# Designs tried in a protein design chat: VH-VL binders against o14526r1to248. Part 16

Target 1, 248 residues: o14526r1to248
Amino acid sequence: MSYFGEHFWGEKNHGFEVLYHSVKQGPISTKELADFIRERATIEETYSKAMAKLSKLASNGTPMGTFAPLWEVFRVSSDKLALCHLELTRKLQDLIKDVLRYGEEQLKTHKKCKEEVVSTLDAVQVLSGVSQLLPKSRENYLNRCMDQERLRRESTSQKEMDKAETKTKKAAESLRRSVEKYNSARADFEQKMLDSALRFQAMEETHLRHMKALLGSYAHSVEDTHVQIGQVHEEFKQNIENVSVEML

## First folded at step 5 (VH-VL)

Design s13 (framework fv_cixutumumab)
Fold by ESMFold2-Fast, scan of step 5:
Structure s13 (fold): chain C 248 residues (1-248), chain A 122 residues (1-122), chain B 108 residues (1-108)
Amino acid sequence: as target 1 above (248 residues)
Amino acid sequence: EVQLVQSGAEVKKPGSSVKVSCKASGGTFSSYAISWVRQAPGQGLEWMGGIIPIFGEANYAQKFQGRVTITADKSTSTAYMELSSLRSEDTAVYYCARDTYYEWYSGYFDPWGKGTTVTVSS
Amino acid sequence: SSELTQDPAVSVALGQTVRITCQGDSLRSYDATWYQQKPGQAPILVIYGKNNRPSGIPDRFSGSSSGNTASLTITGAQAEDEADYYCNSRDSSGNLVVFGGGTKLTVL
C-alpha cells in the first residue's frame, strides 16, 4: 500500500507554475511595448528635425531669378512635413505615458496576485506536510493493534490488556484527527488552485484587451499622420502649378 | 488475504426486518471498516452505511437513516446490517465490503462479499 | 451536493481508447475509486487512489483526477472489458460514502 496523494498535488502544482509564469509575462510585454513606441517616436523626431534643415536649405535658395518661387514652394511643404512628423512624435510620447500608467496599475495588480499566490503555495506546503506525516500516524495505530492482539495470545493480565486497549484507542483518535486534517488541507488546496487558475485567466484576458486598445491608439495616430502628409503633398502639387512661367 | 463470507438469501414480507451477516477472516478485524452496499435489480450500487469496529461507530446514508442498523461483534469478527420496515423496493442484492480507510487515507472497498439476495414480496 | 455523476452509457470500438468520467465536489478532497461489475458478479476493484492498480488488473486501466472530476481510462479496449463501471468517493467528513450511478461500457 502506497500513499498516493503526493502524485495528485504534484501535477496540480506544475500546472499552477505554468499558468503563473504566463501571467508574469504581462508586465514584461507592457514594458516592451513602451520601448517599441519610444524608438518609433525617436524615428519621427529625427525625421522632423531633418526636414526642418531641408526647409532652411530651401529658404536660403537664390532669392533672385526664375526659381525663387519654387524654393518657396519647397520651404512651405518641408515645414509642413516637419510639423506633421513632430505632431506624431508628440502623440506617441503621450501614448508612452498611457502605456507606463497602465504598467503602474498592472504592477499593483500583480503585487496583490503574488500575495494570493503565496497563500496558494502555503496550502500546497500544508498538504505536502500532512501527506508525509499521515503514514506515521497510521503505522503507530496499526502497531498498537498488533501489540494488543499479541498480548491477547500471550495470556497477559486483565490490567495489561486494558492498558493496551487504551493505547490503541488513543492511537486511533490521533489517526482520525490526522485524516481529518489531511481532508481539510486537500479541500483548501483544491479550492485555492481553482481560484488561482480563474484569476490567472481573467488577468491574461484583461491584459490582452488593454494591449489591443493601446495598439489601436498607435495605429490611429500613424494613420492620421499619413492623411495629413497626403494633404501636404496635394498642396505642394497645387502650389507648383500656380507658379507663373510668363516673362517679359 | 482478507475474506468476507455473507449469510444466505432471504425472502421477507413487507413490514418485516432482515439481518444480514458478514464474517471476516484474515488480517486484524479492528484495523479496517466494513461497509454495506446494495443493488436493486438492474440498478446501480448504493452505499447504505459502514461501521468502524475500533470506535464502535456506525454511519448511515441519509436515505436509510431510521431504518438501517449496522453493528459489529469483534469476538467473532462479524459485521451485521439490519434493515427494518421492509418495502418491495428493498428487494436487492446486499454486499458487505472491507473499507481500507485506516490503511489508505481515502479507503477502497476490497474484498467484497459475494452478496446476499433479499426478496421482499407478499 | 455529495452525489457523484456518471454518464449512463458509453461505447468504444475494439482496440480504441475510452474515458469514463465521474463528477462531484467530494473528489476535491478524496480520490475516486473505480469498480468493474459483470452480470451476476460482485464488483471488483480496478483503480484506487487516483492511479493505483490492484494485482491482476491489466496495465490498460488507468485513473486521473482534476478538480471535481475523476476519469477511468481504458487504452486499447478488449472484449472482456465490457461491463458496468462505478466510481465512489467520500464526503468531507470521510465517514460517508457515495457511488456514481454507473456507466455501462459496450465494446463494439
Scores: ipSAE 0.000, ipTM 0.453, lowest interface PAE 10.9, mean pLDDT 83

Design s14 (framework fv_cixutumumab)
Fold by ESMFold2-Fast, scan of step 5:
Structure s14 (fold): chain C 248 residues (1-248), chain A 122 residues (1-122), chain B 108 residues (1-108)
Amino acid sequence: as target 1 above (248 residues)
Amino acid sequence: EVQLVQSGAEVKKPGSSVKVSCKASGGTFSSYAISWVRQAPGQGLEWMGGIIPIFGEANYAQKFQGRVTITADKSTSTAYMELSSLRSEDTAVYYCARDTYYELWSGYFDPWGKGTTVTVSS
Amino acid sequence: SSELTQDPAVSVALGQTVRITCQGDSLRSYDATWYQQKPGQAPILVIYGKNNRPSGIPDRFSGSSSGNTASLTITGAQAEDEADYYCNSRDSSGNLVVFGGGTKLTVL
C-alpha cells in the first residue's frame, strides 16, 4: 500500500482541499462587500441629512438685511448638495441589492459544488476498498501458480493436476477482475479530482470577475456623484458673482 | 531469479516474416505476462505488444495490429513474436521482457532479454 | 506521435543534480516507470511506482510526479550515469503501454 500512502493522498488531496477552502471563502467575501457598501451608503445619507439642516440655518439668516440674497445662494447650494448625496445613497442601496442577488446565485452554485465534492469523496472510499483487495487477489494467484508447479514436479495424478489448473485459472480470472475494478475506480477517482480542480478554478475566476464588476459599478456611481457635485459648485460660484453690489 | 533467453540474430529479405523466441527459466512462466519492445538503430524504445500465458490473450500496439502475432507455449515456457511483411524499416533489436502491468497499478518490465537483432536487407 | 514526451538531451556536471522530465496526459492517472540504457545493452529498470528503486539501484536515483509530468532526479551525478533514459507508462485507455522518446544524459 505504499503507493496509496500519505504521499499520494497528500499531493492530490492537498491541492483539492486548498482550492475547495478558497472556494468556500467566496460567499464570505460577497457578504463583506455588501456590508462595506451598506456602511458607505449610511455615510452618504448622514451627509445628505446634515446638509438639509444647514439649508435651514441659511434660511434663518437676517431677511431684512443686505446679506439676504447671499443666504439664498447658500440655501440653494446646500439643498442641491443634499440631493446629490441622497441620489448616491439610492445608487449604493441598489448596488447592495445586486450584491445580495449575486450572493443567492453563488449559494446555489456552492450547493451543487458540495454535492459533487461528496461524489469525489465517495470515489476515494471505493478506490481505498479496491486497493486493499488487489494485493490479496494477486497473492492468491501467485500461491495457486506455485502449488500447480509443485504438483507438476511431483508427478501427481491427472485428476489432481486438472483441479490445480482449474484453481489457478479461477484465481487468475479473479485477479483480472480485481485489476479491472481497480483501474476503473482509479480512473473514476482521477477524473473526478481533475474535474473538481477545474471547477474550483472556474468558480474562483467567475467570482473574481463578478466582484470586479460590482466594484466597477461602485466606482462609477461615486464618480458620477463627484461630477454632479462639481456642477453644483460651479453654479454656486456663478450665483455669487450675479449678486449686484449696488443692490446689497 | 527469473531469466529470459532470446533466439539468435536473423537476416531476412523484404516481404518475408520473422519469428523470435523468448524462453523463461525458473518455472514462473504462467505468473507474469511477456511484452515485446523493439528499437531501430539510433531510435527509441517502441512497445509492440504482450501476452498473458495463463489466459492465452495478447494485446498489440495499433501500429503493429495485423502484422504482429504474439503467442506462448506453456509446455516449453516460451513466448514468440512473429512479424510479417518485413520492410527495411523493421531492422531493429527486438527485446522480450517480463511484464507486471497486468497485475500491478505501477507495473514495469523486469527482467529483460538481451535482445535479438533482426536485419531486413534487399 | 508519442503520447509521452521527453526532451531529447540534457547535460549535468559531475557531482551535480539533474532532473529528466516526461510529460503526457496519461500521467495524471498512471505512474511513470524509468529505464536506463547504455550503448549495446538492454534497458535496466531504475524507478517504478513513482519512487521505488529495485535492488542494486543507487539511492541517488529518485522519482516524482505532479499533474501530467513525471521526473527522474539524479542527485550527485556520476560518470557511469551517462546513458539514455526512457519513461514508460500505461496509455490513456489503461490497457496498452507507451514509451517516451528518450533523453540522452551527458555527464560533463
Scores: ipSAE 0.000, ipTM 0.400, lowest interface PAE 18.7, mean pLDDT 82

Design s15 (framework fv_cixutumumab)
Fold by ESMFold2-Fast, scan of step 5:
Structure s15 (fold): chain C 248 residues (1-248), chain A 121 residues (1-121), chain B 108 residues (1-108)
Amino acid sequence: as target 1 above (248 residues)
Amino acid sequence: EVQLVQSGAEVKKPGSSVKVSCKASGGTFSSYAISWVRQAPGQGLEWMGGIIPIFGEANYAQKFQGRVTITADKSTSTAYMELSSLRSEDTAVYYCARDYYEFWSGYFDPWGKGTTVTVSS
Amino acid sequence: SSELTQDPAVSVALGQTVRITCQGDSLRSYDATWYQQKPGQAPILVIYGKNNRPSGIPDRFSGSSSGNTASLTITGAQAEDEADYYCNSRDSSGNLVVFGGGTKLTVL
């Protein structure tokens, strides 16, 4: 079996609880990712607004005179930089929506998981109950058998022997039923425990894959913005060089 | 006290079948289970299977599944063990025993005196 | 299939104490039962459950268990105790019975 299955069976008292606790952390990590991206988007929006103000300052600088063309270069560059960061803000806001959408789907899956956990715990309860009844049925059966043999040896009446035989047959039927219930309950318990362990592993693996994909989207958005910023700075340098110093 | 009386020794050829009987006396036959245990010369005890006559159900050890059949006749208080497709390795003493089923274990008391089955070419 | 392991042989001096062991994973869930077998005879039940003796079995015979190991103890061994001793238990499924390989006790 996988790590989850092996840990579940190997850690007798804690395996199930440990695995289920790990699974329950999934939605918490999804919410934390959304919160992180939201804070990151706020940083980008703040930068964009600050750059827009800076661009306004350049636009309101000395509009006439020999320096005017350089103020225009600053204004254009600052505007483009502000737009790059505003675009990243929008991309991150869209990613937050994707994270939250995944979170809603995850909660539905976890609701089903909780119902299955309850079913598995019910199977534990049933097995526990049947396990307590089996020794009583066995003891009753053995006592009836011994009573029947004693009565046979004591040369008691045929009616008393018939009554003892009937009691032994009923005790045997009770024991058979108890053994059947125990075997059934144990098989159900073992199957549900195995199913739970495999389901927990699948949920954790699926969650990790989703988180990696969301982080990949985040990285791609940031990378695209960095490339765009680099292009803006190259244009800025070239625009400076293109300003004419020729007089008249 | 319950006493178990087994049928006499058998000599069989490879590929044949043997049917050993175990007759209970001194107690009510249908009130307990009967198990069959064999022992090859100089070897240990090996459980083959058992039957609870009151239920009419038999269980077999995996090694013997498909070639052993355990039955009971309540009217004669007799249990039977039939082993088919005999091999030289089936040469053994075959015991029947009264099986007291317990939740945590199984124990056998009393035992029959054993039936020697010899498989020779 | 569940396996129960016993040492093939053990020796004890007359009047001394000997312990015969039976080991297997099924013993964590199911109690061992002990049988004595003398040459040419059917086995005889000696100890069943935790420490129960059938009528006719001397009080020098006792049983114990811990974890995956069960023990048959003979306190003050007598010459007539020389025999093969077998343990048995249920397998992990609880439906089948398994025997140990047997231990030959020699009383010196």
Scores: ipSAE 0.000, ipTM 0.365, lowest interface PAE 21.4, mean pLDDT 80

Design s16 (framework fv_cixutumumab)
Fold by ESMFold2-Fast, scan of step 5:
Structure s16 (fold): chain C 248 residues (1-248), chain A 120 residues (1-120), chain B 108 residues (1-108)
Amino acid sequence: as target 1 above (248 residues)
Amino acid sequence: EVQLVQSGAEVKKPGSSVKVSCKASGGTFSSYAISWVRQAPGQGLEWMGGIIPIFGEANYAQKFQGRVTITADKSTSTAYMELSSLRSEDTAVYYCARDYYEFWSGFDYWGKGTTVTVSS
Amino acid sequence: SSELTQDPAVSVALGQTVRITCQGDSLRSYDATWYQQKPGQAPILVIYGKNNRPSGIPDRFSGSSSGNTASLTITGAQAEDEADYYCNSRDSSGNLVVFGGGTKLTVL
């Protein structure tokens, strides 16, 4: 997002608040990801426990009889499925640790960001104050000029003319200082707003990269489990074929 | 990074009990099975039992049924094995081991062992 | 019986190939896992899930399985491979673990 700075400037501080609010949502999304993975892990754990229990029930089948070898095949398959889902549960729990570790790092970065935001908001306040003073200083100067022009038309004393001229010169100097303060405050404001925009851009890009990596780990773990389940199913089919009808 | 740290050597009298501890570090304790395997002097490895903290269930080898109790304390990431009614033939090195690859069979990390001597 | 049977001893000449065998009916249903144990040390996982090697285990170690028999093969045996080797698997119920009696490998 290379246009963060342009967005800040366009809306008379509205853009700054919008972008800062977006950045503050980052830690919330990290927590929500951890919560999602935790619930997903619970599903896998529940499946694993149920399959392990089912395998034990199959052990109560008749030890003698034509179906005994097939009961063993079911038992083995059930145990291996339970193991596949237990492994996924472990991988997901490890991933939750990675998500939470990133969350802690993110909070530290956000604390530093908040301190720098306060500095930017201070610059906004200074610029706002000087912005209010500049028109008043300009108005005072214009009023002094008008007063001096009126006195010239009224053919007043030289003493009164000198006094008016002095007041106008003092107003001009005050205006000059106000313009200087405004220019300085504006430059500081512009620099801090640009710095904040670049920081927000970097934070959002870093967050998106981390979230993509974590989701990639999630996808990889699920894919590995699907491959293992497929292997268990192939073994199951082969074990069925290995039971000879002629031996029964 | 995973380490299994076992309690120190024990000398016990016949008929007493012994409780050996195994503290896990560097991994998610509740996600892995912890098994206990013993080895008598000059003999082979013998599986005693194990616990899967995530299921809260322990399984025991038939030879040790009624004498062995395996427990886990998730708050301290520690597994325990208690063997009662000790006999001289229980003199052995007792290992704890983590099951990473296969349910009840793939032990990827082992403790250094705890020597238990049962003397008469 | 759900017990796993291993030959108590085997010898191999330096640089030659040796096969250590583990037999049991449970191996028809469950994969064997292999461990190396040197005197005074805890066992080390060498092969799991038929033929997978943990990080740090040399390429010369491989596993295979057929019927009721699992094998650990060391291609080009080295002096440091001299150790006791144990197989393990699940028992016939699938709920318990059983170990083989162990094979002492001597590298000549």
Scores: ipSAE 0.000, ipTM 0.382, lowest interface PAE 20.9, mean pLDDT 80

Design s17 (framework fv_cixutumumab)
Fold by ESMFold2-Fast, scan of step 5:
Structure s17 (fold): chain C 248 residues (1-248), chain A 122 residues (1-122), chain B 108 residues (1-108)
Amino acid sequence: as target 1 above (248 residues)
Amino acid sequence: EVQLVQSGAEVKKPGSSVKVSCKASGGTFSSYAISWVRQAPGQGLEWMGGIIPIFGEANYAQKFQGRVTITADKSTSTAYMELSSLRSEDTAVYYCARDTYYEFWSGYFDPWGKGTTVTVSS
Amino acid sequence: SSELTQDPAVSVALGQTVRITCQGDSLRYYDATWYQQKPGQAPILVIYGKNNRPSGIPDRFSGSSSGNTASLTITGAQAEDEADYYCNSRDSSGNLVVFGGGTKLTVL
């Protein structure tokens, strides 16, 4: 986790925000993929409908005595080509459903992520608060120690010495409690930051894996259609060659 | 300013106990902590534990839990480190040091005692 | 391993600059402190609180810190600087103290 590790410890938690911003782009890219495939499917559907219309022209065109068999060849080829593109449209529509299903699962994961981010930010606020109180406790303790040392040098009454020792002991106890609060807040902060970094890494890797699989499905669908179109074209050429030029 | 004076060298048998003293002079004894650090021949420095005299509370490194006891006597400004169930690997120089534990993010050890050599031999 | 990691040895030519490093996760939150130890002597404090020098420590000694790494730099090393150098800091819990393994500096 070199990338996430390096940013995790950025000053003022800048690394955390950078990593979280990257994670939040995931659902946006999933939606963009669905939109792209939807537009691509529309192109294929438009082609299919236009080709079907063209096939009707071939069926109802003015038949010429010697050319009529070639109109049939055009009609058959046009119908098959329209079908190839219609099948691709349906495959792409099915793929959109897969993308949307993934998007729904992604939203559930991101909802949990957002809740943990809020928890991590709360830990940051707690740590910040106790960090500000700690120097005050330290300063008070040191001042009490200095006062006690001054009184010792001045050969002050036992009553004044006892009073100074009591104040120093109270200041020391306050410092100890402040240190314990800081240590607890820091440990909680560290654990939550580490958990967040590991979660962000896992989410990014899972997202990239899912996106690659979806793009793979897209590629296979297009490739299958190209193969079918190639077969339709070969049949078209063979059917042309089979038309006889012999006249009665 | 503050100086730490340690007790003399000790030779002990395995299974026995040793108690080393560290007497502070200069400054207010209760205003700082005393830490104990040992060093085996040719080895690095190893923190054993420390005591904050104003509380009478000691903390120990996990490795020494149950074998080391650190105490302090405010009236004589002296800290003590007692190590029980001695083994050959406890042969080391034992140092005491003033610990500025109240410098929360930047605590340090200064001054150091000159060290007490403890030899464990059978 | 130690919670604070130091290379066991480093060499520097007389008058040159050397950097001794100390690495550990606790250094992200607590400052490293550096001590010099010569044979048969107690350690002496060299640097504390990132880059503070006690009275009597030459200005050629300096400290720096970034992330989980702290460094002690000696600019213009002298023969008398040949010694073992130890870092220490609070452990990850903040309640205990840990030392690095020490670095033996040889001045050539």
Scores: ipSAE 0.013, ipTM 0.529, lowest interface PAE 7.6, mean pLDDT 84

Design s18 (framework fv_cixutumumab)
Fold by ESMFold2-Fast, scan of step 5:
Formats: C-alpha cells, structure tokens, sequence
Structure s18 (fold): chain C 248 residues (1-248), chain A 122 residues (1-122), chain B 108 residues (1-108)
C-alpha cells in the first residue's frame, strides 16, 4: 500500500473497526447471561432439595407427642416452599433456552454482517487499485504526448504522425476511464462505509433491546416466585393459629 | 523549459467582453490541462476554470458559470479565456497556468504565465 | 473563502522555523499544493503532492498533511522567503479547484 493511502484509509478504517469490535462483543454477553442464569437456577435447585430434606425431620416426630400437630404444619410449609423454588428452577431453565435460541439467531445475523464487512473491505481494495492506476495512466499519456512532439520536431512522415496521434488519443481515453473508475469506486466505498455504520448501530440497539427483554423475563419469574412464597408463609401462620391449645 | 505567453493588457467598459490568450511554447502542450486564475488588486488567487485540450472539455467555477468560456486551439498551442458581462469587480490580473488535473492526490499549476491586466472602467 | 481557510498573516524571525496552515474538508481526500507570490510577480510552485519539491526549491521548504489540515513548514527562514503563500486543492468532487485566502509571511 502507498504511503499516502495508508494515512488516508487508516483514519477512515479506525472508526469502522471500533464499531465492528463492539458489535462482535454481543454474542459474548449473550453467553454470559445464559451462564449467570444457569448458576442462579442451581442455587434454587439446591434450596429446594435442602427444604425437602428438612420436611422429613417433621415427618419423623413422635406421633403421640403434644407437638405433633405443629410438626405437620412445618412439613406442609416446608414441602410447599421446596416446590416454589423447584418451579423457579424450571422457569429459569426455560429462560436459558430462550437466551440460547436468541444466541443462535444472533450468530446467523453476525455471519451475514461479516460477509457484508468483507464486501466493504473489497470496496477499499478496489479503490486502492484504481488509485494506483491513475498515475500509471497519466504517465502513459504523457509519454505518448512526448513521442508525438518528438516526431513533429523531426519532420517525420505523415504516416508516423498519424500513428502517434492515434496512440495519444487511446492513452487519453484510458486515462479518462481511470478517472471515472476512481470516482465510481470512491462513491461505492463511501456508501458502503455509511451503510456499515448504520447497520452496526442498529445491531447494537437490537441486542440491547433483546437483553433487556430477557432480563425482564428473569425479573418477572423471580417476582412471581416471591409472591407465591409470601402466600406459603401466610398459610403457615394461619395453620399455626388453628392448632388448638385445649387440654383434656 | 515550457513557457506560457499571455496577451497584453486590456481596458474594457462595463457590460463588454474580454478574451485573453495563453500561448504555450516548448514541451508538450496537450499533456496537461490549462487553468485560468485571477487576482483582483490586493486580493487572493481565485480559480475560474480549466480545459483539457485533448478532450476539448472545460470545467468552470460556479461563480463564473455562464459568464466564462475557456477554449483551446491545439494547432497553435493556445488557450483562451473569454469573460462576458464585465463589471468593475472583474478588474484583476488574469493568469494562465499548466494544470496537472489528472494527479489524484494533487493538482498543481506549473508553469504560470506572467499575467494579463484587465481593467474595467467607464 | 469557506472551502480552504488560511490565517491572513504570520511572522517569523530570521533563521527560525515557521508553519503555515490550510484547513478544509476536501483535504481529507486531496493533498494541498503550495505557492509563493512576491509583489508584482506570478505565483511559483513550492510544494505539491503533500511533500514534493519542484526543481530549484530549497530543502528548507516541506509539507505535511493530517486529516483536514495541510501545513507548509519553512525551517531556517531567510529574508527572501518573505512573500504571500497560497494553498490550493480539489473540491470534494475532484473536478474543481479551490484556493485558500493566502498568508502573508513577514521575516524579521
């Protein structure tokens, strides 16, 4: 690459690469969310199993003891609490499936994005190539003009003069086409860079919206479970009050 | 090695036209474009337009579009700039210069003519 | 005037370094060319294609370009360098030419 091309295109490529790097971090955050929810589900499952074991302690109480009715209250409450946490575990496992499905669609979108990025980089290569052709076409045209002037000064035959004029006109047409190709390649490059920037912004915004929705589902599942746990606790208090203290 | 020789000073009345010539001697006239640049007394350089003789095509600055006509005669290696509807503000030194229009990173003017003084006065 | 902007005047002491700047959006895509003009004379090409010197121009003259700014540097200014300096470039289309307003350099 030429010295001048490096300075000019390096400046334009910096912004593009920064934006593309940010976009490429999206799938990593999706995987990290799935991992977080998976660990959170494991905590809930562990709690559920521990509460189930604790409920068995209430079931092993002395059947004829004065405390027997209260052991039943503990058993029922503990079983229901274990169930609440098990249901949250299942809800979180379903959410993990949703996160992973989004991740798969995200990877497909990123693959398409990568192919379009390659197209933009190809436009850079085309522009670079055409830029190199301009000096070459100009030099060829200048050489043909100099040849024509030399022949004129040497009083050469009309046949030789006509040949030189034809070569000069062909070189001029080639130079004109090189200028047109440069203008076309530059316009294509500029349009693709703009399209890429807008696409990267849209992808980042779409990713943020999806992540917010998934977190919202997480929050809703947790909140719903907390409401159910509150109901279990209210039932527990009522069942305690309903145990009679009357003695024979 | 290449020299540009311009026509002599002109005094014109408002509303008239002036045609300045620029004759190239030595070197390869057709290998470059010819540009016209003017400079009003005490003011900066102002590009008016240029012509690529081999194509016969001229480009003009927007300010002069419709008032300026640039032509070239390849047989005499002479470029012309005609400015119509003259105003007192057109009083300036008019330069012709060889233009490397095709160089994609830089266009440059070398050599320059010595300039033609045009005075618009009633 | 708005296309390429130059400071109207700059001063430098004999033997010291001075930098003349030219700013415009087209300079992101095209390099500036620099001209020296002395009173009553036609301009003379000093720098073209960012940092190329024509035959006969002293090596104390150099050019640089970054983003939308181009600079002409005179290292070890001489009395004979006192002149008006103009930058020019292509417009954004590449088809038209634009000049800066010029910078008057005073040496002493």
Amino acid sequence: as target 1 above (248 residues)
Amino acid sequence: EVQLVQSGAEVKKPGSSVKVSCKASGGTFSSYAISWVRQAPGQGLEWMGGIIPIFGEANYAQKFQGRVTITADKSTSTAYMELSSLRSEDTAVYYCARDTYYEFWSGYFDPWGKGTTVTVSS
Amino acid sequence: SSELTQDPAVSVALGQTVRITCQGDSLRDYYATWYQQKPGQAPILVIYGKNNRPSGIPDRFSGSSSGNTASLTITGAQAEDEADYYCNSRDSSGNLVVFGGGTKLTVL
Scores: ipSAE 0.000, ipTM 0.380, lowest interface PAE 18.0, mean pLDDT 81

Design s19 (framework fv_cixutumumab)
Fold by ESMFold2-Fast, scan of step 5:
Structure s19 (fold): chain C 248 residues (1-248), chain A 122 residues (1-122), chain B 108 residues (1-108)
Amino acid sequence: as target 1 above (248 residues)
Amino acid sequence: EVQLVQSGAEVKKPGSSVKVSCKASGGTFSSYAISWVRQAPGQGLEWMGGIIPIFGEANYAQKFQGRVTITADKSTSTAYMELSSLRSEDTAVYYCARDTYYEFWSGYFDPWGKGTTVTVSS
Amino acid sequence: SSELTQDPAVSVALGQTVRITCQGDSLRSYDATWYQQKPGQAPILVIYGKNNRPSGIPDRFSGSSSGNTASLTITGAQAEDEADYYCNSRDSSGYYVVFGGGTKLTVL
């Protein structure tokens, strides 16, 4: 997804926060999908059971004689409709299992992601710390240089000049170490930020692909049921037309 | 992978009843129905009935209605078929099979148990 | 089994193609499934849902259907294909399962 890359490269700290927040919403959306399908399956099961009960009424109320073939046609159609909804209930229950299985694997991936995010945030803190240390070390070094120059201009004793030179050398060594720490921390920060952005992008793309596939399965199951219901209805109409009105 | 293990062969007297068991392993018992199919010596396959999971009720072929009772114990993943008022013509191999009842337009039986031979003899 | 009709026997020469037929009005609405049974063994699913093949079934087995007729075709019959073949489907109500009478295939 180019969207994540633009946020990250445009504004590093804000981009990271936005990307990580998006990633954390993934498992929530997976659970919400499972909940939605569960309620949808309950609707289908309720319809199926009610229709089967209605079919029983047609059987019990049927009188002997002329009208009996029409009640039979009505009962058969009602039973077939109940089965269509029963089959959809089963398919949706199986889909819930697939969603929940994916959710469990997603949680494992997110645990690893959290550990890596902590590492990236630690790099941010290290860089922040050495970023403040570097100007202080530089200022100390410059102050020592100025003090040494002032003492030289004032024709100070050799002892005082040796002391100032020692302080300046120590400040120079401190500055060198601060610069090296800053360069190392900056490189680590930049690498970890880039790695995190790419990882977040990959996770979101993978999640989107999984969610699309699960929604596709849902759509296919519903579509198949609509086709079956249509066939049951056409068969019902045809069976009515096939009942003879000619007397024995 | 689902496997179905059936109880052992039985010899019964006319007028008695027989109860055959079918234990499912390696799969989700409640996601599928279990159907019972019999085969008399030298004859074809004959569907007797199955358990409909969502309704919790067994569905029986018209020929066996009133003589066959199909039950399931979900805790042991075991289905049972009891046939009463046995006659010599009930001598057959009785198979249980996992039924993909929810594949409404294309339901099939897979896997099958190895079969239980029931002999009805005086 | 009166709802689904099969020829009781057919023969085919080794390596030739044979077609086993199942007829019944319920096949207009429901797909036929096909099972192979060898002496002393439980049936084995060979074709379901018109022309789907389970894992482990050779590609020489195929299914087709048109109107009230379903067919199992074995292309290039082998000696080990000699067996009884049963079709099954739902009855016209969709609630019950019915089997054809079976076809004994002899490979010559």
Scores: ipSAE 0.000, ipTM 0.359, lowest interface PAE 25.0, mean pLDDT 80

